# VH-VL binders against o27280: the designs that were tried, part 342

Target 1, 266 residues: o27280
Amino acid sequence: MDSMNVPEVLEIKRIVEESESVKTFIFSWDFRREVRPGQFVMVWDFRDEKPMSVSLIDPVRSEIGISIRRVGEFTDRVHGLSEGDLLGIRGPYGRGFELMGRDILLVGGGIGMAPLAALADEATARGMRVDALVAARTADELLFLDRLEAAGVNISTCTDDGSCGFKGFAHERLLTLEENHDMAAVCGPEPMMFQVMRILDERDVPAQLSLERYMKCAVGICGQCCLDDTGFRVCAEGPVFWSQELSRVREFGRYRRDPAGRRVPW
Key: E = the ipSAE of ESMFold2; O = the ipSAE of OpenDDE; V2 = 0.75 times the mean of E and O plus 0.25 times the DockQ between their complexes.

## First folded at step 15 (VH-VL)

Design ca59 (framework fv_cemiplimab)
Fold by ESMFold2-Fast, scan of step 15:
Structure ca59 (fold): chain C 266 residues (1-266), chain A 118 residues (1-118), chain B 107 residues (1-107)
Amino acid sequence: as target 1 above (266 residues)
Amino acid sequence: EVQLLESGGVLVQPGGSLRLSCAASGFTFSDYGMTWVRQAPGKGLEWVSSISGSGEWIFFADSVKGRFTISRDNSKNTLYLQMNSLKGEDTAVYYCTRGDYSWPFDYWGQGTLVTVSS
Amino acid sequence: DIQMTQSPSSLSASVGDSITITCRASRKISNYLNWYQQKPGKAPNLLIYEASTLQSGVPSRFSGSGSGTDFTLTIRTLQPEDFATYYCQQSLSTPYTFGPGTVVDFR
């Protein structure tokens, strides 16, 4: 047993409104309990728990941030909270991103930019050159642009409707961008990640991809997060995987499993 | 066995609209993305549009963007192509095929002819 | 867009011949290349995917090779049913593009 399985009740120190549908909740954090970009925590509103990626890691201020998109009842309740209110946090869980080389490409779609924003901070602190491709359906859904710019990141944007930057999808935009990166990190909807992975594979760029498939129980002894072809689980072995691992998984980008084990198509 | 059967191709005046259907059988329809490919008389193959298994991810060729809509009804195992503002250059046999970004176009229907002419 | 070209545009061959068709992409596409056969008046059928993987049920006389920008389709010991048009198609990224086709006619 360890303390990671017991929620710690923390005060919401600050709330940053990232967009109409996304907020970042900032908490004081004791960094004797290390957190790395790519890891997630379980957020408890005293009624239900949901996994959320860590989007800010600031040991200087002793703070972490958790970015939450409004998509249902739980997230609606959490978005209704104010500075000073309490949430339960347990974790961190999962494998984080690994950094190597001198140049990194980040490709994020929607809320997938959250873990990549934390990674951008670490990469720039290490002196790496960081290029970010930020993708969304519309301009209003692009996340973390000001934060990335402040960190010294070279930003490209694309929107499906053409309201900001390149008109089209992340993989189509990627074909027009510089090819020479030592590594890449990708997070977003699986259909986007699948297509981006093919282009990075063609460029022989090693990539890490973060899958947002999670279980409430993070002990890694539940089949709901299990990938059909390989048998490894996102919460236990992920959420971050190398592209070589995911290229062998037939379900990646095609379908996922619901709590009953039924296939849910992308 | 996998079967795809297109229907709806007819003669249409320029500026008109038409909906094509593709009935699928012999596999779990929602597990696969689907694609429309067309072929003008005496010409080669041209990709038109692809749709993911859920219907949420949709891709179009530039020549049809804003005029065509692809959709699917997984409860009926049916793929659709709604064609608006038809032009003479849209005259072609339209093929329904199984596959998208995640799967090769491995099974094809027999095609349905759309003629856009006055 | 990724442009696909094929050579030759047409060729004449006899039963028993071995033929090679080439396909070139305007940019590197790794092995994300498919080959299709279309007989007159019929729908296309998939022959090869991922540049060299033979589709189930396709005769072993068909083979594919290549990576990056240059690809070949080889048909050994040509049979009467092989007289058709052959298309390559890149599957790296949308918009998906086909080559203009190679017509294989009886001599």
Scores: ipSAE 0.792, ipTM 0.898, lowest interface PAE 1.0, mean pLDDT 89

Design ca6 (framework fv_cemiplimab)
Fold by ESMFold2-Fast, scan of step 15:
Parts: C-alpha cells; sequence; structure tokens
Structure ca6 (fold): chain C 266 residues (1-266), chain A 118 residues (1-118), chain B 107 residues (1-107)
C-alpha cells in the first residue's frame, strides 16, 4: 500500500543503550498501521535507507522501538543521533511470526534478540509459556535480559567465553535443554540458526527463522527467484521462513548476497 | 573438479608445534565451511575442527580445544590447522574436507601424516 | 556428545552377497546421518547423506535407511571394489561424531 510506502518523518522520543554497539530508538506510532513481531521498517536518515526489525511494540504507550547495531556507515550515523532528532520510517513490511500452541522457545543470537523480544511480549500477553535461549560472544553483549525477565520469560543464557551462563554456543546449550515446545522462533547469525534448526527438526518442533537478508523481497523489490536454489522460488515474502522452507535453500548458513548480488560468506 | 590437497605433516617431538595447510581448487572456496578430520593409525575417524566460509564461526573437538587453532585465507583458497602442545595421541593422518555448511563432508583430501614421538 | 556405534565391527563376504551394516546414535538425530566408504590407504568418500540420499556418482547398489536412532547401510550384489571400511557420522550438530567403523573384507 501507498500509505505504508511513504516515509513518515518521526521524532526520536527516547534512546535506550542496550550495549556498546546496540541502541533502541523509540518513536510514537499510530497503530492504525498495525505492526507485528517479525516485521521490519525502512529507516531513512535522509541520505540512505536500510531495513530494521521492530524490537518493541507498545500499543498502550503508542510506541514502537527499533534496535540498531553499529556495523557500518549508515548505522554509525544513526547512532550519532540524539533524542529530538528526526528519522524517516516507512512500513511495516514482511510477514510477522505466527504463534501457535501453549509454549514457545525463542533462540536469539546477538541483535537477533531484537525481533524476538517483541515476540516475547506478544506471546506472554497471549498467555503462552515462553522460554528464551539468549546467546552472545560475551556477557555484556547479551541483549534484553531485564526486559525478558520483567515479562515473565524463562531465560537461559550462553556466551562463547563463559562469562554468563553456559560456556559455548546456542546449539550446544539447546542440546542440554529437555523441554518440549509447541513451536520455536529463531533469529541470529545464520550459522547459529542452521544448527539450531536441525535440533528443533529432530524434536519435531515447528520453527520460524528470521533472515534479515531477505527483507528486500518483503518490500517487493526482489524479482522472481529470490532464493539462490536450483528451481526453488519464494512466492511469499520474508524475512520470516518456516524451517521446512529453509531446508531447501542451498545458501542458508553459508553465504548471503550484497546489493550488487556478490556472495558474502558467513 | 573439486580438489583438496593437505601438506605439512612431519615427525614432531611431544610439546612441539606444527601448521598444516590444505589447498583447495575447483570451487568457490569462501562459499563453503571447511573441516579437519583425523585418523590415528589403524583407528577410526575423529572430527577435529570446523570453520565457516568467512572464518568467523569456529568449532573444536574437546580433545584439541585450547591447543589447536583453525584459520583460512580465502584469497589463497587455503585452510590451516595450527597445532600446539602436541601429544602422542595427536599422531594421525589429518584430512581436509569440505563442509559442514555444504553438508555433508562431500569432498576429502588425501591426508597428511603427523607423527608425534620422541 | 552424541555417541555413534556400529555393528558388526567387521564382516566377511563374497562378491555377489548382500550385506547390511547398522549404526546407532545415543540420542535421536532425525535423518541427519551420513555414510562414508574408506578403502585401504585412501581418503574417505561420501556414499549417502540425510540417511537415504545417494551421493552423485555412487552406484545404486548402495542404499541407506532409518531415522531417529537406528540406521542401516545396505550394499546389494557386493562388488570387488566394495571391500572397504564403512563409517556412519551424525550431522545434527557440532561436535560431529563418527561411528567406530565396519570392516568389510573377503570371506
Amino acid sequence: as target 1 above (266 residues)
Amino acid sequence: EVQLLESGGVLVQPGGSLRLSCAASGFTFSDYGMTWVRQAPGKGLEWVSSISGSGEWIYFADSVKGRFTISRDNSKNTLYLQMNSLKGEDTAVYYCTRGPYSWPFDYWGQGTLVTVSS
Amino acid sequence: DIQMTQSPSSLSASVGDSITITCRASRKISNYLNWYQQKPGKAPNLLIYEASTLQSGVPSRFSGSGSGTDFTLTIRTLQPEDFATYYCQQSLSTPYTFGPGTVVDFR
């Protein structure tokens, strides 16, 4: 729709520093434009436009939050902004996560916890039991722990260096967790998601995984054959895919493509 | 088309260090994870370490963790295994194989023998 | 760690025989199981992945089956070049683990 495709210039109401490299930018939002966890918006700094997942959806306060990790020129400029500054926001775009059953497992790595934090809020509001496995390289890079705890989420952590919780990777921690779940949602680096997906598949847990690199398809600028797979063509928009769909994607966990179509390895 | 060639295996004294190399050709090296698998004389296969296409994601077997490091140079299509604090139990033929993200381990080199003995 | 076991540890067979090798995982691994063949003095080569999918170029006399914890590799009408050691390997997640191997030699 045209309403969703026109950038709205919004004031940054609050900035939350989540870590040394991650900030959440909070804006007033008119919820006549519904937003669901797993969807993203296009953030415009009046020079460049980049897709960002929605990390906070608060209809009571009429606010949304967008968590941004500092990884390049665009995000470095946005991190330099202050409360009261303006950004263009267009969207939301993409398919959100679907919730089913009574209990859900969230598995997030780094900034991948951002869309999962929004999902945790929705799942708990619906009365679901929520378990979250939060993974990062170090304890100070774990995101949203206080927010998840406040929401009543059962949290397990793992860090590569062992500075908080299990010492090791998300999939290694997941193997030690015996709880059954009706569904799972996974977001993080693709190598992590690849191993987590296989374990969930073995447990017959239907999983949805969010792939940020497919946000272009969700805004309708991707042509036919939006997945690099022999004969496989995605009819539905990303960035959220069921694990059954991703099992056929030959590049999942191996490489992604930049705007020029060049392969970028994981 | 796909070829993997290991080198560097020699006799080393216990406590010594050694670096193995694996030269890859016939495919886009950076698109694939790579793995080292070893086999002690007359014994079975043992997974040692895997590295992602970019080199950012690395996994080790507990038996070598803290002693071995895996790395890759995508500009040279080469995989490395740096082995430190070598023990007699590290004596094995070391194989370079393509995977796991291309899963399975679909192509293997011919191996290079490392002998740790005084 | 997921432990893999194979049976038998060795078997003797004649050309033309059909043989079956079994592999068991210490926990469920769905169909994330690969089979490799290793001839004396040579590197392993992939035969089967995802429990039952034959690798390109591998003869149709090789087949795999199973899911969960129990898996089988079957070789119909054994040929001279099939005398080798066979390994199963779980590919569910790291750390990857191999079975101890099954030696198939002449009777």
Scores: ipSAE 0.549, ipTM 0.799, lowest interface PAE 2.2, mean pLDDT 88

Design ca60 (framework fv_cemiplimab; at its last look DockQ between E and O 0.93; V2 from the best seeds 0.85)
Fold by OpenDDE, look of step 16:
Structure ca60 (fold): chain C 266 residues (1-266), chain A 118 residues (1-118), chain B 107 residues (1-107)
Amino acid sequence: as target 1 above (266 residues)
Amino acid sequence: EVQLLESGGVLVQPGGSLRLSCAASGFTFSDYGMTWVRQAPGKGLEWVSSISGSGEWIYFAPSVKGRFTISRDNSKNTLYLQMNSLKGEDTAVYYCTRGDYSWPFDYWGQGTLVTVSS
Amino acid sequence: DIQMTQSPSSLSASVGDSITITCRASRKISNYLNWYQQKPGKAPNLLIYEASTLQSGVPSRFSGSGSGTDFTLTIRTLQPEDFATYYCQQSLSTPYTFGPGTVVDFR
């Protein structure tokens, strides 16, 4: 099998505290191994393994970054690590975002901004105009604002509690924005993405959306990340999907499968 | 057969509070988002609030935001609407319906009348 | 907010007639529109969703069409049980909004 399927033990080069609950872990990376925004890696702490999106791609510094939100036992352990500590990384896996046109809209919610931040860097480097709608529950949960601003991204924010920017949800804010884009990239909670996708559809804006599912193997074998009806494997055919593809996915925005395979509503 | 039964509608004074309930049967309750829609006497339909299957995603109409809360108990197959700081314009028949942002309102209860008057 | 309008506000027809009612949105909403029927003293019933898809159990004499801002509900061969008020509803974005309704009376 390809060397990309073998975990490589890497030293944490740097840790960036993005928020109270989110840290970005930076690693040296050999860019002979290509990595695209929207792809993910499997992170192994020598006890458990979890898929994580790549949030930083820096060929100049030969670095990648992985942003991790503290949500459970695995992430608790990882958040306890320090610079110089070791993690296993294998990948990258999955289908990443494609860039097209001149104007791109990014719509992200919470940690969903992680892959979009990487995409923003690439898009701006290519000379594209990038607008980003960054959504979160509260102001302190808004991620990568300084980074996006530094990259020349036009930022619009919305928060559920109105603590920053538009008071309301991403789809509501998006409806108030009349600008047209050549394409959109969306990542965040599926209820958000579902509603954002409809607005983009109405506007005839081609959209790519990144899904999150329970993934075990990351290589399309175990089937744990299969989507109902279509049989799409999030780790292989995704995690980035076109809106036309997701329109065929019944479960999108409605439910997901837990590790036991049970349906869990959003 | 899908059934929705609202209860709790009574006469209440302005500024008062009231909690409505909706008992659901005939389907897996947790698989569906639920919605409250109200209708003032002799008037049209007005969306009030929606809640996702898990209860984590909640939406409110601007007219009731900050005053109403929506919740559900999936173990009891019951939807709730807590109404505080009631106003005369809140007088309406309140319908419980199955559906949310991802599903049309395909089943409705018979409604319960809330009257806000001094 | 997206405002919905309907035309006419009321109409009278006979059994066997074909009638059409229209719904208009204040902005484009693609096909994210639902139609409901409400009989006097009863709860609303879903007739059509996504502008043209007939809800299960609804008679085929009901049909919906349209996209963007203009939508129509057509009832062919009107039956006595079709006496009711009909509402359109946009499902593009919160807050979800209904049309004011169209009352269908029998002549």
Scores: ipSAE 0.926, ipTM 0.959, lowest interface PAE 0.5, mean pLDDT 96
Fold by ESMFold2-Fast, scan of step 15:
Structure ca60 (fold): chain C 266 residues (1-266), chain A 118 residues (1-118), chain B 107 residues (1-107)
Amino acid sequence: as target 1 above (266 residues)
Amino acid sequence: EVQLLESGGVLVQPGGSLRLSCAASGFTFSDYGMTWVRQAPGKGLEWVSSISGSGEWIYFAPSVKGRFTISRDNSKNTLYLQMNSLKGEDTAVYYCTRGDYSWPFDYWGQGTLVTVSS
Amino acid sequence: DIQMTQSPSSLSASVGDSITITCRASRKISNYLNWYQQKPGKAPNLLIYEASTLQSGVPSRFSGSGSGTDFTLTIRTLQPEDFATYYCQQSLSTPYTFGPGTVVDFR
């Protein structure tokens, strides 16, 4: 829509330090412009614009939150901002998660837990039973545990180094968890998502997976966010895809493309 | 044609260390994950470790976790297995194979024998 | 860990026979099952992946079937080069595990 394509300059109302490298920026939001979990916005610092997933959707307080990991020049500048400073926001864009059934499993890795935290809020508000598997390399990189607990989510954790919960990977931990879910939502690094998808496929649990790939097509540059085998454009057809769609994409979990179109392995 | 050639297998004392290499040719090395599989004399196959195309995603069998490390040099088309704190139970032919979580182990090298004794 | 078993542990056969080897997983693994052949003194080679997909270059006399916990490898019209050890392997999750092997010997 036109209103979604014009950046609105918003004041940073509150900043939450989620970890050493992750902050959530909270803004007042007019919910006549609908936002759903799994959608993203373009964040503009008046120099560059980057896509960021929505991690908080709170119509009661009229707020949205955007969680940003510090990984480069743009995110370094944004992390340097304070409450009261301004950012441009346009969107939301993309396909959000769909909820169905009574029971949902969330599997999140690192910053991928951000859009799943928003989904957990919606699922619990609908009266669904929510189980979450939160995965990271170390305990310090686990995100949103207190928020999920406050929402009544049943939480399991795993860390590669064993510093919190199960010592091992998300897919290994998933094998030890209850198998009865009507659906699942997965977000995190593609190798994690690929291996989790196989286990959910074995259980015949329909899964939605969010691909947080480079999205230059959201700002008018075509072709750089397409999937090789299907021609799907993440910003136009995603970022959320059903597992049956991704199971036919040879590149999923193996490699992506850089801005020049070269294969970059996972 | 896809070719994998392992090297480095020798006799080593218990508690010792050894590095195995696998030279790959005939395909774009960085597009594929790689795996080490071992076979003790007269026994079956045992998965040891897998590494993704970039080298960032690494998995180990419980029996070798904490003692072995896997790495790769994509500029040299070479896979490595660094073996530390070797035990008699590590005696085996070590095979290099193409594949990981996302691809079957479709091509195998001829193997290199590691003997841990005395 | 997912445990894999094979039966029989060994069998004797003649050229021209048809044989079947079975593989069982300790839990459901869908179709994430591979079959390998290993000739004496040689490296293994992949025969079948995803339970029933024949690897390129593998003769059509080889076929795989099954899903869940029970899988079979069938070799129709056994040839001299088929006397070997056969292994199944689950690819559902790390740690990846192989069956103990089935030795196919000349009768």
Scores: ipSAE 0.834, ipTM 0.925, lowest interface PAE 0.8, mean pLDDT 90
Fold by ESMFold2, look of step 16:
Structure ca60 (fold): chain C 266 residues (1-266), chain A 118 residues (1-118), chain B 107 residues (1-107)
Amino acid sequence: as target 1 above (266 residues)
Amino acid sequence: EVQLLESGGVLVQPGGSLRLSCAASGFTFSDYGMTWVRQAPGKGLEWVSSISGSGEWIYFAPSVKGRFTISRDNSKNTLYLQMNSLKGEDTAVYYCTRGDYSWPFDYWGQGTLVTVSS
Amino acid sequence: DIQMTQSPSSLSASVGDSITITCRASRKISNYLNWYQQKPGKAPNLLIYEASTLQSGVPSRFSGSGSGTDFTLTIRTLQPEDFATYYCQQSLSTPYTFGPGTVVDFR
C-alpha cells in the first residue's frame, strides 16, 4: 500500500518500437503489487511525472510494459532513453476493466489500444472470444496487430484515409460489425469513444470506457482529475467507467479541462 | 444573441472552386462544433460536414468527401467551407449551423446560395 | 448510410387540428433522432432532440415519441405559425441523414 504511493526507481529492461511515435518500455515487476488491465501508473523521469496506461502484464516473465506515445516534452525525453536507463514508477492506480460473459468487443483508437492489448491477453487466457476493432488515422498508426493476432483475437481495422481496412471512423465501421457481444471495452480519443458509446447503447451492450484527464496526485486527493457535474475523479472512480456512469456526465465527449480549469474543446 | 452569417455564395462553373465563410457571434465560438448543411432548390436538407471546437475532428458526407474541406479560425470566430471540383448537384443554399457529433444543430444562419452551372 | 423516410410527404390541416408526422429509420437508432421546422424562405430551427426532448422555447403543443426505427412528431392544437416543413434527422452516426420532409399546409 505504502509502496504504491512512493515511486520505485526501475531499470528499463527492454524497449519495443511499436510505431514511429510509440514505444513500449518493459520493466521487471514484482506481482505482489497486483496490476489489472485498465489501471495506470505514474511515470517519473526525475523532472516530470505523467500517467501512463499499462499495456503488458506478464506474470510468467515478471514483466510489466508501459506504452508511451511521443506528444510533448516529457514523452520526447522518455523516448530518448535506452535500455538500462532508469525511470520512477508509482502505482498502479485506478479502477481497471471488469470482464464478463464469453464474448467481448474491444474498440481502440491509436494509443488507446495499449490498455486494450493488456485486456485482450487476460480475456483470451480466460477462454473468451475476443473481437477487436483497431482504429487509426493511417495504417502506420495501427498498434499491436501482430500481438493481437498471435493471441487469437479476431481483428477488424479502420483508418481515416483508407490505407488499411475500412475507410472511415471506428463508429462507422462498428455499424457493419457483429452485434452479439456480452460486453465491450473502449479506449481512444474521447470523440471516438462518445460516438462508439451511442452505437453500443443502441445495441444494449454493456460497455466500459477508459478516460484520460490531467492528473497530479493520482490518489484522489487533489481534485485535478474531476469530471464536471458528478465530481468523479478519473484517478479514483475511473479511469474505466461503465457507459451508464458516463451517460450522466455532460463533459464526456464534448470538452475537457486544462490544469487551470479552463474548458478545452475536443 | 447567437448569430451566424454565411457569405460567399455565387455562380460558379462546373469543375470550379469556391470558399464559403460563416461569421459567428453571441457565444464562445471555440467551445462549439460547427456544421454545414445544404438544401438544393425545392429539395430537403443534406448534412455536408462537421468540425469540432478545436478543429481536430472533421467529418464529411460521402457526396463531398475528397472535394470539400472544412476549417475554422477561432481567433476570427469564422467557419469556412472550401468547395473544389464543383458539380451541378452541389447547387444549393448552404447553411452554417452550431453543432456537431455531440450536439444537435440548434442555431442556423440565413444561408448563402451556391449555383453551379455552365 | 442510415436512410430516413417520412410520411406523409404533405398534408393539409386547419388551425386547431391535431396532426402527426411519422419518421422511419432503415436501422435501429435508439432515441438518437431530432426534429426540425423550416418555414418558407427561412432557415430550419430545432424543435426536438433525442426523440422526445423539447428544445428550449418550443411550445408544449409539440411532442415527439418513438425509439428504434419508428418515430412520430405530434402537434396538438395547430397554430397559424406551425404551417411549415418538418424534417427528422438521425444523430446515431455519420453521415447524419435527414428525412425528405413533410409539408404542412393550410387547408
Scores: ipSAE 0.729, ipTM 0.880, lowest interface PAE 1.6, mean pLDDT 91
ESMFold2 (binder alone), look of step 16: mean pLDDT 93; pTM 0.950

